VH-VL binders against q96il0. Designs and how they scored, part 428

Target 1, 167 residues: q96il0
Amino acid sequence: APERGAERRDTAPSGVSRFCPPRKSCHDWIGPPDKYSNLRPVHFYIPENESPLEQKLRKLRQETQEWNQQFWANQNLTFSKEKEEFIHSRLKTKGLGLRTESGQKATLNAEEMADFYKEFLSKNFQKHMYYNRDWYKRNFAITFFMGKVALERIWNKLKQKQKKRSN
Short names: E, the ipSAE of ESMFold2; O, the ipSAE of OpenDDE; V2, 0.75 times the mean of E and O plus 0.25 times the DockQ between their complexes.

## First folded at step 20 (VH-VL)

Design O3 (framework fv_ebrasodebart; at its last look DockQ between E and O 0.50; V2 from the best seeds 0.72)
Fold by OpenDDE, look of step 20:
Structure O3 (fold): chain C 167 residues (1-167), chain A 120 residues (1-120), chain B 108 residues (1-108)
Amino acid sequence: as target 1 above (167 residues)
Amino acid sequence: QIQLVQSGAEVKKPGASVKVSCKASGYTFSNYYISWVRQAPGQGLEWMGWISAFSGDTNYAQKLQGRVTMTTDTSTSTAYMELRSLRSDDTAVYYCAREQVYNDKNFDYWGQGTLVTVSS
Amino acid sequence: QAVLTQPPSVSVSPGQTASITCSGDKLGSKYAYWYQQKPGQSPVLVMYQDTRRPSGIPERFSASNSGNTATLTISGTQAMDEADYYCQTWDDSTGYWVFGGGTKLTVL
């Protein structure tokens, strides 16, 4: 029976940072930088008595983290690939090899690379504009829910103090 | 598996409205946009607009401004497209597509399409 | 609104190379995308960002962008490649996605 080669689903590896926080931790943990996005993932703590509002905030933060990880992983990959292709194309056009006589990677000059950056920015301008817009909206929403959770926690602490004074 | 499942075919009279649904599954719905594309019989693809599943922000094609409304329900991971004041030239297959506004693959997943027929 | 121009039809013999062009003023500054649509089916993304191939798309599919022209190339064309092909790009002036008119590829 021919081993059906596992189609490596190019699911952007949900870079489940192999960093497992200690099971007894009551805090959010920051993992090492992801190899693709270079962003440090946050492992969110889930309290035993998580309120619906806290859960909503956590989910929003998790979704936003996933969103950011995907954006930067793809951006970095696209940039690296297009840069390499540009360099190779220009070197080929110049009749130059990919390596210098000293065995170093052949590089383009700053002027030639400026053309690459200009073109890359032009092609990705829309993407960056929409990303920035949505980044602000997401962070605003997160901040808003953080405020709500803080108020809820204050209220719950006050209720507990009142109950202790009445007994 | 990522899927977009659309509502069934619709037959409408001129001047009526139609609302097509698109249920998404297999991904974080709020992290993407939904684009709508239509195709008249024997014609090419026409982009209608998109909606952000996170913010509800919309962008409609100029030709459809005032007649189209796109909405999302994040609780059900469902996108809706309503087209009003239907005309015979609105007869088309309507597609929803997942749009990666921030990603490189643009319309990477499509619904099966919904035929809307506008007849007298 | 930007216009993308495609040939209405292209014919190729099995095993030969098919080339479908898409011309537009925005293609020099914006990414091109390509979709395949078979009769009675939804479009499928076959190329993205000018030259990139999605997973699951055969290696015989390639694309290039030069100046204001994007080209989809299918090497070793097969009968299963018979479909309509659409190019797409973004128009910054309008803020719209624009499709080409489509090209019917016939494998003879």
Scores: ipSAE 0.837, ipTM 0.916, lowest interface PAE 0.6, mean pLDDT 91
Fold by ESMFold2, look of step 20:
Structure O3 (fold): chain C 167 residues (1-167), chain A 120 residues (1-120), chain B 108 residues (1-108)
Amino acid sequence: as target 1 above (167 residues)
Amino acid sequence: QIQLVQSGAEVKKPGASVKVSCKASGYTFSNYYISWVRQAPGQGLEWMGWISAFSGDTNYAQKLQGRVTMTTDTSTSTAYMELRSLRSDDTAVYYCAREQVYNDKNFDYWGQGTLVTVSS
Amino acid sequence: QAVLTQPPSVSVSPGQTASITCSGDKLGSKYAYWYQQKPGQSPVLVMYQDTRRPSGIPERFSASNSGNTATLTISGTQAMDEADYYCQTWDDSTGYWVFGGGTKLTVL
C-alpha cells in the first residue's frame, strides 16, 4: 500500500463512489483496487512539456503496471479455480456430494486443505521464481530511469538559474 | 488485433546462416517472451529457445547451443532468430510464438511460419 | 530433461468421443497445454493450464491432467477436428518448453 492519495490541486473529494482524477492534475493518482488483480492502478500524470526521458520512464511504469496487474489477475483466478477443483475431486473420491444435507457447500477439513495449499505452491514454484526475477529487473530499470530524470530536472533548474542571473 | 508476421521463405546452402524476423503487433511487446519452434517436414514441433522482450535474456535448447542467437528490437516490436552453420537437417518451418511461463496462456499466438530449406 | 509421449495416431467415427493421451514423469504436478495443427497451418492453442479453454475453442474440447498423464478429450468429434495434436509442458530442471511427439487424429 502506498501513500495516502490526496492531490494538492483539484483533488476529487474523499468518499466519492466513482474515482476520477482531476483534469490538468500535476500528480500521479492511485485509484481503487482493480476487481481482478486486487492491485491499485496508478493514473499517470503527463506533463505538457514531457521530455523524451520522462516519457520513456512513464511508459516503462505504465507497461510494468499492466504486466503486474495481468499476473495477479491470472494468479488469483488460477488459485480460486484450482481450489474449487481440488475440493470437488476429493469429495468425489470420498463418494460425497458437492453439498451437505442442509444445502451448504461441502468442505474439506483443515488437514485436507493443507494438501491443496502444498500442491498449489509446489506446482507454481517455478512460475513465481520467474515472476520475481522479472519483477526485480523491472524495478531496477524503473529506479535507474527515475534517477536519470531527477538529474535531468536538477540540471535544467541550474541552467534556468544561470539564465536568470545573466539577464 | 494480436499478430505475429514472419519474414519470407529462404533457401540456403550448408554452412550458411539464416535470420528470420517476427514482427509483433496488437499487444505490449516488452511484456512477453518470444519462443521459436521449428518443424521439419513430416515431423513434430521442436522448441528452440525463448527470449524476453524486456530484458533480452535468452534460454536456448541444448541441441542448438552455440549455433543460435535470438534478439529483439523494441523500437520495431520485432524478434529475430539467427541459426548459423546450417545443415540439411535444419530444413524446417520456423515459427515464432508469444509466451511467458508465468502467464496463464502460453503460445497463444503464432507467426505464420518461415520455410528454411538447406540443400547443396 | 522431460519427455512427453503421445500415441502416433487416434481414429474415431464422427460424433464419437476422441481421447488423446500425453504421458510424462510427474506431468500432473505441472501445467499441460494442448495445440491443434491442421495441414499447412500454424499450431493453435486449444487447452491451457490443464483444463482451461481459450475463447473461440468449442466446448466439445476438454482436458485433464493427473498423475503421469494429461488427456485431451473431444466429444461429438467433427470432420473439422481432424488434425495433429501436441501436448506441451514446462521443464523445471532446464527452463525449457517441451512438446510431445504429436498425435494424428483421423475422423473416418
Scores: ipSAE 0.745, ipTM 0.890, lowest interface PAE 0.7, mean pLDDT 87
ESMFold2 (binder alone), look of step 20: mean pLDDT 92; pTM 0.946

Design O4 (framework fv_ebrasodebart; at its last look DockQ between E and O 0.48; V2 from the best seeds 0.71)
Fold by ESMFold2, look of step 20:
Structure O4 (fold): chain C 167 residues (1-167), chain A 120 residues (1-120), chain B 108 residues (1-108)
Amino acid sequence: as target 1 above (167 residues)
Amino acid sequence: QIQLVQSGAEVKKPGASVKVSCKASGYTFSNYYISWVRQAPGQGLEWMGWISAFSGDTNYAQKLQGRVTMTTDTSTSTAYMELRSLRSDDTAVYYCAREYVYNDLNFDYWGQGTLVTVSS
Amino acid sequence: QAVLTQPPSVSVSPGQTASITCSGDKLGSKYAYWYQQKPGQSPVLVMYQDTRRPSGIPERFSASNSGNTATLTISGTQAMDEADYYCQTWDDSTGYEVFGGGTKLTVL
């Protein structure tokens, strides 16, 4: 196709060291909201000199992102489907059609919709309790390892400064 | 593909202990819970408890409290269930199953089962 | 302390509709799940969240949950559907997972 990368062919190849190729990122970047979860994914950069501690932190963040993406994607889908099923069922029980006289989607009043929200929260209370509890545990772990990485980096800079002063 | 592979069958005497392993593959182990479910010969399914592969938190069925210990080893993506002070009525097939407790309280993938026979 | 009650057995002719019930206090206010277990095999999830069907499960499987009774329905029942079927939910007070006693479906 003419749109496929044509303007990038006009750039002469170079042997410049430390330059990130156009197709490779040297940094974490944040993408657009995922269609299903509505969360913005982080795409993690893996440097050549990543320490074991830095690797542990990155894996923990990657796993937690996957975990959170899965929760919200499934939750959004379940909520949407059950909401429509509830509305459809209540309209049918009342002998009403799914559309108004003008062809617009029929709805339920606020009191009736409150019944749906109450039922949905009740059915999902225990699962959301597990999610909230484990979300806090994951955030604590991530914060802890961020601190350890920061201390590791400070220590490495002090060792390098000490070596340069002695030489 | 998602797979749970359990250790082999065991024969034990009353009073002994058994430790069954469950090796997970094909998914992010730390993002799920592992439940253990047993089935005595000719009987139904009995839930024993679960463990979080992230935190190590457990919840054990009351009937088994004090006799069961569940653990995980994240480096090998393996869950373990140890049942102590075995009795003849502990003879059963022991299953591990994974569970994403945050959206559903159900078991979508099961191990092949481990027969534990307790006889004098 | 939740208890789920199932009939011990259900028999149907091939091509007919099988219904397996699962009764429990306040079951309609929770989600119900269904598992199929064939002899010598591990259980397989066949229905979840009352009415949802996992990928790979035939469309002839359906389910409902109302009035403290969940029902698994198999339309056009085939010989391969002969198995034990278990319903499952949870106990809000303990957090325990709870299985019904199981139903042996026989296809004659």
Scores: ipSAE 0.753, ipTM 0.890, lowest interface PAE 0.6, mean pLDDT 86
Fold by OpenDDE, look of step 20:
Structure O4 (fold): chain C 167 residues (1-167), chain A 120 residues (1-120), chain B 108 residues (1-108)
Amino acid sequence: as target 1 above (167 residues)
Amino acid sequence: QIQLVQSGAEVKKPGASVKVSCKASGYTFSNYYISWVRQAPGQGLEWMGWISAFSGDTNYAQKLQGRVTMTTDTSTSTAYMELRSLRSDDTAVYYCAREYVYNDLNFDYWGQGTLVTVSS
Amino acid sequence: QAVLTQPPSVSVSPGQTASITCSGDKLGSKYAYWYQQKPGQSPVLVMYQDTRRPSGIPERFSASNSGNTATLTISGTQAMDEADYYCQTWDDSTGYEVFGGGTKLTVL
């Protein structure tokens, strides 16, 4: 039976930034910009005594980070590809080569590129609207859970102080 | 591996309701939408609506407004589609599909389909 | 509501080039997607964002979008390419997804 090679569908490699924070770090770490999304990934600290609410917040933040990384990686890739195709198509139409006499990559003028940007924005407008909407919803949810975690921590500190006063 | 596994075939009477499930695996469920598409025998694809697995926001096709309800359970990574007041013309194969509404791949993964037969 | 129009059928001989058109209002300002559906199977995405091919789709599949018409092209058509093909886009006013009527490709 031929091993059907699991063609790794190019899911944009979740570029797990090879940035490993120090093992003894008690803080979130910010990695270098991802090569595709240009977003700096956050390595979230996991407390030894993570509460269920803290865990839920962390997961929500991780999922939202993945969501943002995927969006921008794909957006940047799409933009770069379409831009290149547009330039090549226009140069070909003009009877121009892809390289100048000096060996530099041939470019279009600002007016021609303005047409590309207009068309690109038009085609992606709805997708950007959905992204913006969902971005606000996600950040609102994160902020809400951050507030809950903060309250939980305050409550736990108060309980500990009361127990110390009773002993 | 990314998979969408749907519930089995259903036979219903006119006026009844049907609820089809779609269990997702192999990806972060809350980061995508689920669309439902149906196909009557020998007919084309008809989009029914989508649901955000994160927010629960829905958008239903106008033809199905008031009769369709889409829901998700993030704990089980399962989407549900309920269709009420069934008619003979609702006889179709119903598909769930993963939808990435922000990007290039609209319906990149599909369920195997669920046959719903509406007969008197 | 946006409507996508496809020819109901296209026939091609093996090794020849098949062309399937999809016409719709303002399709030039939107991305087109293409799906292949074989009998008794779920649809499979074969082209996305007008001209892009998913991983695992043969290079003989290509697509273009010009004006209000998207075109799926299958070069060197094979018997395995016999299927129904659907174009798809969205409606900006409603946010609805819109499918074409489908095209049956027969390889003679």
Scores: ipSAE 0.814, ipTM 0.908, lowest interface PAE 0.6, mean pLDDT 91
ESMFold2 (binder alone), look of step 20: mean pLDDT 92; pTM 0.945

Design O5 (framework fv_ebrasodebart; at its last look DockQ between E and O 0.50; V2 from the best seeds 0.72)
Fold by OpenDDE, look of step 20:
Structure O5 (fold): chain C 167 residues (1-167), chain A 120 residues (1-120), chain B 108 residues (1-108)
Amino acid sequence: as target 1 above (167 residues)
Amino acid sequence: QIQLVQSGAEVKKPGASVKVSCKASGYTFTNYYISWVRQAPGQGLEWMGWISAFSGDTNYAQKLQGRVTMTTDTSTSTAYMELRSLRSDDTAVYYCAREQIYNDKNFDYWGQGTLVTVSS
Amino acid sequence: QAVLTQPPSVSVSPGQTASITCSGDNLGSKYAYWYQQKPGQSPVLVMYQDTRRPSGIPERFSASNSGNTATLTISGTQAMDEADYYCQTWDDSTGYWVFGGGTKLTVL
């Protein structure tokens, strides 16, 4: 039976941070930095009596976290690959090996690397502009919903206090 | 599995409007853009514009300004493209595509296409 | 608006290397993308960010970008590779995606 080669799902491994918060935790937990994005994932607490507004906020935060994780994972991967390719190409052009006589990785000088950074930034400029724009929009939306949830919680606490005074 | 499923073929008269739908599945809809691309019979690909599924922001090709409207429904994960004041030269297959505007793969998933025929 | 120029057709024998060029102003400062379209099918992304290959695309597909020219290379071309190929880039001046005119690859 031919071993069905595991289709490596190029789904950026949703780095399910192996960090499992304690089951009895009533708080959001921050995991270790993801190995690709270097962002610390947040494990969001789900209340037993989560309101529709709280649920909407949580989903928005989760989606935004996923969005950020994907962006930075891809950005870091692209940067690392292109940097390596640039270094290899330049070393090859110079007739230099990938390793020095001392066995260290051959590096380019600061001027040559400046050319790489300039080119990389130029190629990724649009991407960064749109990312920044949408980052602000997402955070604004999150902040707005946080405000709504806070108001809802205040209102619910006031209603509970009134009911206790009437009994 | 990620899929984009478009509405069926349309036949329209000159001056009419057409609205094509594109239902997305298998991913977080609001984290991506939807681009629309058309292809006239025997011709190349023409980018029409994109829409952010999160914000509803749009960018339309200049040639289609004033005639095209892109919208999304996040509750159904569906994108819509409306083209007004149809002409014979608008006869084409219309594609929706998932756009990774922040990521490296650009148009990584496409709909099956919708044929729009504009005839007298 | 940036214009991407492709040859209208390229012919290659089976097992030979096909090369499809895409030329445009400022293409060297932007990423190039490549799409394959078979008759009656939707386009498929075959190369992204100049040189990167999506999962599921055969290793015989490669691409490069030098100056204002992007090149798609298909080594060991097979009959199944017969298709239209389109290059794509972003135009900062207009804020639009731009496609090349397409290249019909025929495997003889």
Scores: ipSAE 0.840, ipTM 0.918, lowest interface PAE 0.6, mean pLDDT 91
Fold by ESMFold2, look of step 20:
Structure O5 (fold): chain C 167 residues (1-167), chain A 120 residues (1-120), chain B 108 residues (1-108)
Amino acid sequence: as target 1 above (167 residues)
Amino acid sequence: QIQLVQSGAEVKKPGASVKVSCKASGYTFTNYYISWVRQAPGQGLEWMGWISAFSGDTNYAQKLQGRVTMTTDTSTSTAYMELRSLRSDDTAVYYCAREQIYNDKNFDYWGQGTLVTVSS
Amino acid sequence: QAVLTQPPSVSVSPGQTASITCSGDNLGSKYAYWYQQKPGQSPVLVMYQDTRRPSGIPERFSASNSGNTATLTISGTQAMDEADYYCQTWDDSTGYWVFGGGTKLTVL
């Protein structure tokens, strides 16, 4: 569940869940595709000894996943609604009903539907350019912090080995 | 509950500057933009600019270029708008609003407004 | 920069249908948004993406956007609908949000 007032609650993922492996071997888990976005959410593991830098990276990845899930959920809904409105408008202009003789939803042929796809893309072009720009900026930031975490872990292991050798 | 809470009213003299704050709560601050909108007495809404809370990228209305600076502090989930070289026609209520260019809803949550009065 | 033009005022009798127009060059090729503002209050989003209504907005509010004109329609107007109404769109060329001049709806 999204954020709630004064209460904090564990959020159970939709679909298949797995028991967390033994404490030291717990990993991030990938859930089933979200109903609205069609993206598979990552369920992040929080280790007991997480450094501030590791926490920053995990939060950035969690926030970016939320951001991306929201965008695609909104886009899929907008696309579906505008597609149906386009089909209904063109069928009305042709004097046709919303359903075929067999009771199935009436639709337009591929050439007629091409007009919808072009109009939708054109109307949403700049919106998608800003989404793409922000997506690249987020991926750059994530890669940057992944590098910092990797260097931190290497450095800590080297310090630990050097101390054991000298003692 | 999503909320934007702005700093209190201010009275300024011409030539001074003002900095209005907008503290966000109830959502992931870095996933949205903040727009600033002002409204002079008896007048309509005038968009001033937006800032990305993630990247800090800004875009300012041409009329205000060189006089306005928008910033954010992600550690406090707070946006700031500073307007410099104030003139009497800058007297207005200043609003912050949550938005995202590519979202289906935009300006869905607004701050309560901050009255800035510029008088001699 | 795009310019959105609204009539300064519209008056309707209670129970009648109010229509508020918003004119702009090729506005129908862009998404239109509508805001309600009551005296002393912040604006409230009442319609988005041309025709869509946020949760909590009464069903008597509807909107359309075609050609150069977006229209906000309030059926069965009530005294509580008396407010200023603003249209808004995104300007692709500048990356700006643009508001219309506003329309005062009076319910007589």
Scores: ipSAE 0.750, ipTM 0.892, lowest interface PAE 0.7, mean pLDDT 87
ESMFold2 (binder alone), look of step 20: mean pLDDT 92; pTM 0.944

Design O6 (framework fv_ebrasodebart; at its last read DockQ between E and O 0.51; V2 from the best seeds 0.73)
Fold by ESMFold2, fold request of step 21:
Structure O6 (fold): chain C 167 residues (1-167), chain A 120 residues (1-120), chain B 108 residues (1-108)
Amino acid sequence: as target 1 above (167 residues)
Amino acid sequence: QIQLVQSGAEVKKPGASVKVSCKASGYTFSNYYISWVRQAPGQGLEWMGWISAFSGDTNYAQKLQGRVTMTTDTSTSTAYMELRSLRSDDTAVYYCAREQIYNDKNFDYWGQGTLVTVSS
Amino acid sequence: QAVLTQPPSVSVSPGQTASITCSGDKLGSKYAYWYQQKPGQSPVLVMYQDTRRPSGIPERFSASNSGNTATLTISGTQAMDEADYYCQTWDDSTGYEVFGGGTKLTVL
């Protein structure tokens, strides 16, 4: 339909979101699941007094979220399309139509569908291996910078307390 | 607009080295790999290796192991490929390409190419 | 080490259908990709993941991949389609990217 199609067109592509953050939020927000990736996006708060280290951590988290959202959106789409193509191909090979006598989509039995799942996993094994490796590297980097930010904040509080006491 | 812009053509003597740059724009540089692909005159495409813009991890073609170094600079969104101990058969157009390694294993955007001529 | 073999050339008349093959051991168990390269220009991705077409590539481009052979098909071939075409996949053991030798498509 017009308005529904227009809203989808407006969100494609490049970061258009239907999430509406609270106007007075001083914290990161977790939005509803993205329709393509099924992941809940984090909407990051940018404090007025963000240090360079805090900026680097936030950017790393934002980039990693974008990276992860893109991976799962692409994976979900590929899986769905290849599953439909596999079913269609097997039905054609058997001389069957895409729909039953009642008009419902024809399906394959569990044994036949197991062939699809095995093939899909095999074709995508190397991709998932690299994804998992890179995911761990990103999480290690994020954890490292979270630790550095935590220490920076403790150090700043101690300097502030010591300065007040000296006066 | 996604772009990969490479450094200009170079002429080198055998035994020298060359370093080609590839500046990326229009996307989050650290979220992708960069592949380098070369093409000798009248020949096909030859993959040289890739580098992760996030981690700096590399995978080099066996033929080039020990002679090639790929690096990135996230602050300038630039990838570099250095080829050492140049020989006449290294004369080629060198391309950088953005690689979607996780799902597609393809090269969706390419630089304009850099001609490197190795002659005595 | 994976090897992809393509015919050196294919000729077609304008408006007719061109088919370019790419042969490799167990290629249908992996994804195949296709690139178009015009003289003096960079390669351009025209098909990916066996059958998928990137945004901006005309619908007359299609592809398939089964058994040991991937095929790029151009229906209603136009003069602007005259180019070199490369297939590409990967080598499972090394993780290397592998290109075919290329096919020169001539539109008479």
Scores: ipSAE 0.743, ipTM 0.883, lowest interface PAE 0.7, mean pLDDT 86
Fold by OpenDDE, last read:
Structure O6 (fold): chain C 167 residues (1-167), chain A 120 residues (1-120), chain B 108 residues (1-108)
Amino acid sequence: as target 1 above (167 residues)
Amino acid sequence: QIQLVQSGAEVKKPGASVKVSCKASGYTFSNYYISWVRQAPGQGLEWMGWISAFSGDTNYAQKLQGRVTMTTDTSTSTAYMELRSLRSDDTAVYYCAREQIYNDKNFDYWGQGTLVTVSS
Amino acid sequence: QAVLTQPPSVSVSPGQTASITCSGDKLGSKYAYWYQQKPGQSPVLVMYQDTRRPSGIPERFSASNSGNTATLTISGTQAMDEADYYCQTWDDSTGYEVFGGGTKLTVL
């Protein structure tokens, strides 16, 4: 039985910018904008003595970043594709070619493009509602864990000061 | 590779409950939804509901309200579907599927299915 | 609740074009998805967001969605394309996912 080669579903390479922060950096770094999402990825610093709570916060931030990158990459691709299809369809209906007599790409007028935007937004409304809902939940969770980490750090500093006073 | 692996076939009596598991791998589990879809023998696909692996938010089909519970365990990347008060008409293959509810693909990956047989 | 209607069966000769329709109220205002299911197998996504084809799906598969009807088109239909095909969308009021009744494609 010939081994059906698992054709690698080319998942759009999550083109995580090959930006590598300096090895000795103790800070988060911001990379260049991603080519698909146009979002700038954050490279999160990992402390040597990362607490379980700090680790949980970092993971949540990383997952949320991945989530946002995927959404916007997908949204931008969908928008670009549908826009092109709309333009082609409308030009065809008008009996116009894809290029003007001057060789420029034929475009639609502002009114026709307004119709596209209206239709696109309407069609994607539910998806955007789910995204927005989850965006708030994720950011709330991140903020909550940031608060917890801050409290943990304060508590640890206080304990260290007490131990130094008793010796 | 992205995979959804479901628990094995179940045989239950009427009135009993069944809990099917779906273990996800190869992706960030918390960034997606899991939908459950069932298919009775020789019938079409019936959507049962979805759960957010991040928030635990659920949306159940009206027909199954009160009888179905969906849960997730992010530590094991596993989704669960419990169906209570089983009837003969609940005999079906149950599928879990990864749902990109706000992206371009819905139900892009499916489990292998779990046969649940309800017999007296 | 949104309802999607598909023909129960479609027959096509090898090499011919198969067309499977999915009708629903204002379906063109939503995205349509298509799934292929072979006997004893899980469904496979073959078309998404009306016209988009997943990686690994042959180019002979295409789809459209306008008005109240989504259409899956298989050009140059092959014996391996014999399967059940389901369209899918959502209900705006409930957020429910909605499947069509399915269409059995037979390649004669």
Scores: ipSAE 0.870, ipTM 0.937, lowest interface PAE 0.6, mean pLDDT 92
ESMFold2, look of step 20: ipSAE 0.728; ipTM 0.877
ESMFold2 (binder alone), look of step 20: mean pLDDT 93; pTM 0.949
OpenDDE, look of step 20: ipSAE 0.855; ipTM 0.928
ESMFold2, fold request of step 21: ipSAE 0.719, 0.728; ipTM 0.869, 0.876
ESMFold2 (binder alone), fold request of step 21: mean pLDDT 93, 93, 93; pTM 0.947, 0.948, 0.949
OpenDDE, fold request of step 21: ipSAE 0.852, 0.864, 0.863; ipTM 0.928, 0.933, 0.933
ESMFold2, last read: ipSAE 0.732, 0.728, 0.735; ipTM 0.877, 0.875, 0.880
ESMFold2 (binder alone), last read: mean pLDDT 93, 93, 93; pTM 0.947, 0.949, 0.950
OpenDDE, last read: ipSAE 0.859, 0.863; ipTM 0.932, 0.934

